# Designs tried in a protein design chat: VHH binders against Cytidine deaminase 5 (CDA5). Part 10

Target 1, 346 residues: Cytidine deaminase 5 (CDA5), of Arabidopsis thaliana (Mouse-ear cress) (q9s7l8)
Amino acid sequence: MAQQYKFVFTAEQAASEGVTDHKKLPKLIRKARNLVKAPSKVGAVGRASSGRFYLGVNVEFKGLLPHFSIHAEQFLIANLALNSEPKLTHLAVSDNGTVFQDPCYDCTRFLKEINNAHQIEILIKNAHGRDGSFKSLESHMPDEFGSESILSAEPSLLLMERDNCLALIDEDSAAGGISSNADLCSFLKLEALKAANKSYAPYRKCPSGVALFCEGEVYAGWYIETVDRTISLGPVQAALVDFIARGEGKGFDKITGAVLVEKKDAKVGQEDTARKLLEKIAAPNCDFKVFHCQEERKDWITGAVLVEKKDAKEGQEGKLLEKIAAPNCDFKVSHCDEELKDWIKL

## First folded at step 20 (VHH)

Design v7 (from u7 with S103K G104N)
Fold by ESMFold2, last read:
Structure v7 (fold): chain B 346 residues (1-346), chain A 122 residues (1-122)
Amino acid sequence: as target 1 above (346 residues)
Amino acid sequence: QVQLQESGGGLVQPGGSLRLSCAASGFTFSNYGMSWVRQAPGEGREWVSSISGSGRSTVYADSVKGRFTIARDNVKNTLYLLMDSLKSDDTAVYYCARWTDYKNEFIKYDVWGQGTQVTVSS
């Protein structure tokens, strides 16, 4: 009757668990913590602007160093991204089920990558409190939120839908080959490329994606970059979030295929980390391959750069286009009538 | 017994549309990914589109992307291929196939249907 490994709740499903509004987020924390398989049980519960509720759990890998691990907050945000949620509105995190505290410094920095991060409400509750109280992320770290931005506060940068305009390089293209393999489906390669195209890598411009195969199903995730490279979430870890959230309790040892797609000559490469992790946790016969991609459609990029409002200050539109354009895009700023501004998107 | 049965093929004019169905029986349909593969007269087989067991992931060959849509109904145990803007190059026998494994970069199949003929006038 009940989904044992449920990480996403509709508003109605959350209400059946006693969560009738954001003040009741703690009612789901026990479910989140019970889904943790690591010795230290950290649960996260979040409400998205869609009205859906999401769970996050910490993930630790036996025999691997802690930097391979996934924090409960990282899990939660990746889970939102994988479900195309545009905005996180409320967050509650607990490592004991009764005390709810602000995220640690690293997780706070990770949450900051969400464009509307300044308005995320974080539950603070001590052991003796009833419902506790919410504080905005901005009030927790006021010096980190400036008064000026070239991007709208409405769309989340991390949670923004995006297309990095990447294509496989010619030698890696399954569809572009003239080989006798026309009857074969390279499913994971295509899914990993889709994931790379969704990747949030605005600082070092090295997007990447991973696709995993297990028992007729495919799981995917993409690199989520932060300003500090050490707290970014790797594409293999993001794909494992998808696997845990949708895999219904399947063990990692049932993963039999994996593909990484990353840029050719990437300054921030993901292959070594992905290989080390999969060798430890996936099936012994897991087929892991790495393919490379590059930017496409120079004409598209040029069209997007040449549009701005007549009265816009110089430089503001350039910063916006830099954040939404594909990596390594050339752009120019020009003035145009109002009609051309309609097709600029975040 | 595990069975796949295609239907919905026929003769259409260029620019026309068809909807193919593949009825599955004898196994838990939602536990398996599925593919459509076609074979034109005098040619080898060509992969067309694939869909994961849950239906969440779909991929298409470049030759059909934007014109064809793969879908599945895991309640009715049926796989679909909606074909729009058909061209003479789409003339072929269309087969549905069940995934068994992922090996050497490719999906492997263990069960095939009998095929259904699609003919776009030429």
Scores: ipSAE 0.830, ipTM 0.939, lowest interface PAE 0.6, mean pLDDT 82
Fold by ESMFold2, fold request of step 21:
Structure v7 (fold): chain B 346 residues (1-346), chain A 122 residues (1-122)
Amino acid sequence: as target 1 above (346 residues)
Amino acid sequence: QVQLQESGGGLVQPGGSLRLSCAASGFTFSNYGMSWVRQAPGEGREWVSSISGSGRSTVYADSVKGRFTIARDNVKNTLYLLMDSLKSDDTAVYYCARWTDYKNEFIKYDVWGQGTQVTVSS
């Protein structure tokens, strides 16, 4: 029935493990913890709005600083994102399988990027009780939701589908080989670009994606930015979530190819951190390449966007561009002949 | 004995459709990614489309995107190329190829089929 390295369960598969409703999430926590290879074993189990259940595990990298690591909750959210889940509804986290605690401060900050974060129900079960209870994320961390400022803002867009409308720069743009290499495929470059287009990077606007190659299969992930940048999840770490979740127990030393796609002159240090991580954990002969992208023009728009801006406010320009631009593209806005700027809609 | 055999080619009118098949034998099909590559008369080979071992990841050359669909059936050990809205420029011998590794930016191939002719003519 169950695979040894299973990180995603349909409702039926979860029911066969005894998880017939969200109150039974703990029945999967030991499976999650048994999948952890790090010395400290933290498991996370989450229910998505689709009814599917997801596992998350912490990942540590021997000989690297702790900021390279992946928290179980980060793993879980990346796993949801990689499977196109729009919402996390219930979460249980444990480092011993019997006590279920609040997410740590960093993980709470990461969870707050989800568009309905205040509604996420977290299992709390201490050593004193026979049963646990669910409390909303807002209820667990009232200081983090004190005034209505976060709840009144437009929800963060983590887990929502997006297209950053990125294309490779001209010098990197060939999908296959040129001349004598025209029969060859740049598979990882194309997959990393697809990943970059899904990247959640609304604050510094430096989206990026990574694709990994192992034994005839490809794994991908994208940069997930948080307001508190210290807990953002790097694109290589997100791709490693995919690798662990689908790789059937393969070691990282089986990764023989990797590609990063990031914006030209990106100021977030994705290349250096990705290279350091892959050089430490991937195959010694891992072929790691970096290619660059930029926002593509809206070439399918049937006219130039011209807005008289003497009396227009920024929001009116965004609405006009939305009507004539590709769906889900970020808009650039300029005032009084200034160059367009990328902005997050409220 | 590792083998790939294409079939399903033929003559079609512009705007027509064909489905190519590539039957695989002698290896564990699901462990390998696959590509379609074509060669027009008097020209070199041109990459068309690729699919990962599980089938989860697919990529297409710009010249065929939106018109062709690559797929695989790992139970039947068969690779497919569904070709719609065919143009005269699609006339070529179509080959399936098995991935061997990833080096120097590119997927490398180690096994090729013999090819199947597709001719788009009015």
Scores: ipSAE 0.825, ipTM 0.939, lowest interface PAE 0.7, mean pLDDT 81
Fold by OpenDDE, fold request of step 21:
Structure v7 (fold): chain B 346 residues (1-346), chain A 122 residues (1-122)
Amino acid sequence: as target 1 above (346 residues)
Amino acid sequence: QVQLQESGGGLVQPGGSLRLSCAASGFTFSNYGMSWVRQAPGEGREWVSSISGSGRSTVYADSVKGRFTIARDNVKNTLYLLMDSLKSDDTAVYYCARWTDYKNEFIKYDVWGQGTQVTVSS
């Protein structure tokens, strides 16, 4: 039974399914489509740089508007992120299992947030063709349409490891006497914070994370932002990807606890959306709480070097460092010619 | 009967290491999150660490973070606590506890072990 709900395959496991290389991605598409939680059966299969294979499925929530839905490609990318995969190399998407097509416009934009998006190859296969062909993701949408390009001043770094250096704000902790609750574990809160710290929110700088409790297991996800806010994946949605991927077919109605961690006074708040979604899909008695976080000041950081692209504007990392480092921190920026390289040496 | 039994406690010098075990019986161990809680002499109970049912997610109290490691073997129905760099302040009776549900920000427990004594002294 456990094999039926498998969303991640090792190279060996994939090989047992006849997937010995990226050209054989279609062999897993049926498995993906069988796991779809929507009327339309869209499956995605991706190969990560680690050699693992990932499934993506579209998810629709009954009684909710389509913007709450998760596209198969989004699911796959979220699943990559949740598993700390650094790169996606190959992608196959199909709504019928025989034809493999380009991702939709929104999903293409979502995919372009990945740090190695220029290296991603998409499988194109017609119904009558024995062998599909791969094309570059970049070739699919060469022209960045409209005003959105102005907001994308930062390099796309989705799937890169992030630490947003967030800490919980103490004021949100129920005033119950610290001493009386010393034996209590704030597991979801801590997990949600961890998730928030991994959140990809470079544009609006509103990272958030969610942890879900279901029958002794905890699932977590974080906000994945895109230039176009409407294409972004909310933290609850991301957590639900984790839930679906690891929950072995459990229903959402078994979720009895949820915690959202987001920044105080965030311009882009996730609380309302999170609440609406959870109220609809989780157990009726699901305990949902929101906590707030802020950047933690690390006074011990007295020096830092940021390496970024030569033509890059001041990125998120630089701003973050300004917030967390000691006031007298010696901060230097070094430039490299390679695209999408951005790191801080502390 | 649902039972938890701790073992592995003892006397250790500061800087030393111990490995605690909690043997679970009478229930499907993998379906439950687990926690370690300790109680020092004259003090209240203090949460130490927790682990989800699958073992994928772990959390630690700040006081033990970086020194203790919680783990579980679902095949052996055993919860572990690896304690490194032990300090005098770590002296306590250590209990394992089974999760029951989540309510009001906290994990609740319904089953406790008898505890195992850990003494850190020079």
Scores: ipSAE 0.859, ipTM 0.952, lowest interface PAE 0.5, mean pLDDT 89
Fold by ESMFold2, last read:
Structure v7 (fold): chain B 346 residues (1-346), chain A 122 residues (1-122)
Amino acid sequence: as target 1 above (346 residues)
Amino acid sequence: QVQLQESGGGLVQPGGSLRLSCAASGFTFSNYGMSWVRQAPGEGREWVSSISGSGRSTVYADSVKGRFTIARDNVKNTLYLLMDSLKSDDTAVYYCARWTDYKNEFIKYDVWGQGTQVTVSS
């Protein structure tokens, strides 16, 4: 039953399920809700600009407080991020398969972190059986998209590719050790560092990544920050999204290794939350380790971010790249005005 | 029963390229991560590169990053190491190894091939 635990559909696969256009998005909601293990079955279905369709499900952890949980919308967005999808175009969410509602306030704020958030079309279908219609996310929270917000100068780049320019600190680097384990592979440490480098943490600058090991496979996820930290998705939760989406129904109790990479002395630390969650759900002898990273100066931009220009003054693209890059990154700007051209290294 | 067989080694000049293969049999190949490990004459073994069971995740030792590429074909049950820009320091016997577990920070191996010799000499 390889198809039993499917969270990503090509356009052709979605069409075979009856989803021939975005108006048919609800035809995948039952599959999403059937994948939910929690008592409250919330499903999310999203269409990406690539034409692929993604499922999201809520995840609850028995014996842990609700703030450890993953909302179906968070799951969906993490699923997109893990698959390098740059844009979400349409979203449908339902807790009963027939009524399709607005994302809750918190999930709307989570979605706002996506650069095309104002363009995301949300399916609304009421309980009276009337046909559904799509409404833009902007129409639900106009104040969050106004030009006068405190954060209006910083981009929302959750789904865009990035490189936080992080390296392991010397104490945690294999190359810096006095004792060589040259024949050994520190797979999870390297994968967690890669995940930390993809982390979206623009507000408090505490990126982090997690890698999980289960039966010859590795699953990874990274911290996804929102303006309100309580809505943010932790790196362990994001890695569990990867595990659920690709793990073919494996239980969490089969996770036997885990690594967290985060900044030393991070103001928003992830270790305690990750340890508590993994101790509850992973294998009893799960090997969990934490390693630390730091920003490292680069001579060249390695993860340039492209943003669409709005009707704005010269130089905006260069300023935008500075706001999203780590302080120690140099970057290249395409189509910049003349006054920014000389500071960029190649 | 469970077997790994390397091939593709040989003598090559500095700057040259080679492709190593590791044929796997007797187990479900896609359920296991794989690694390449090498051993130079008179030296201990040195980890080179690793790949997860699905092939989605790959990692490399610093000494080979940008020059070597690990890949796998789960239909043909074959692991590959594509080696470019070879240097004299790459001279070694290259082994493929199957992952069994993850403990104490490191991947653990339970099955090894017999090795294939790579010699980089000017």
Scores: ipSAE 0.823, ipTM 0.938, lowest interface PAE 0.7, mean pLDDT 82

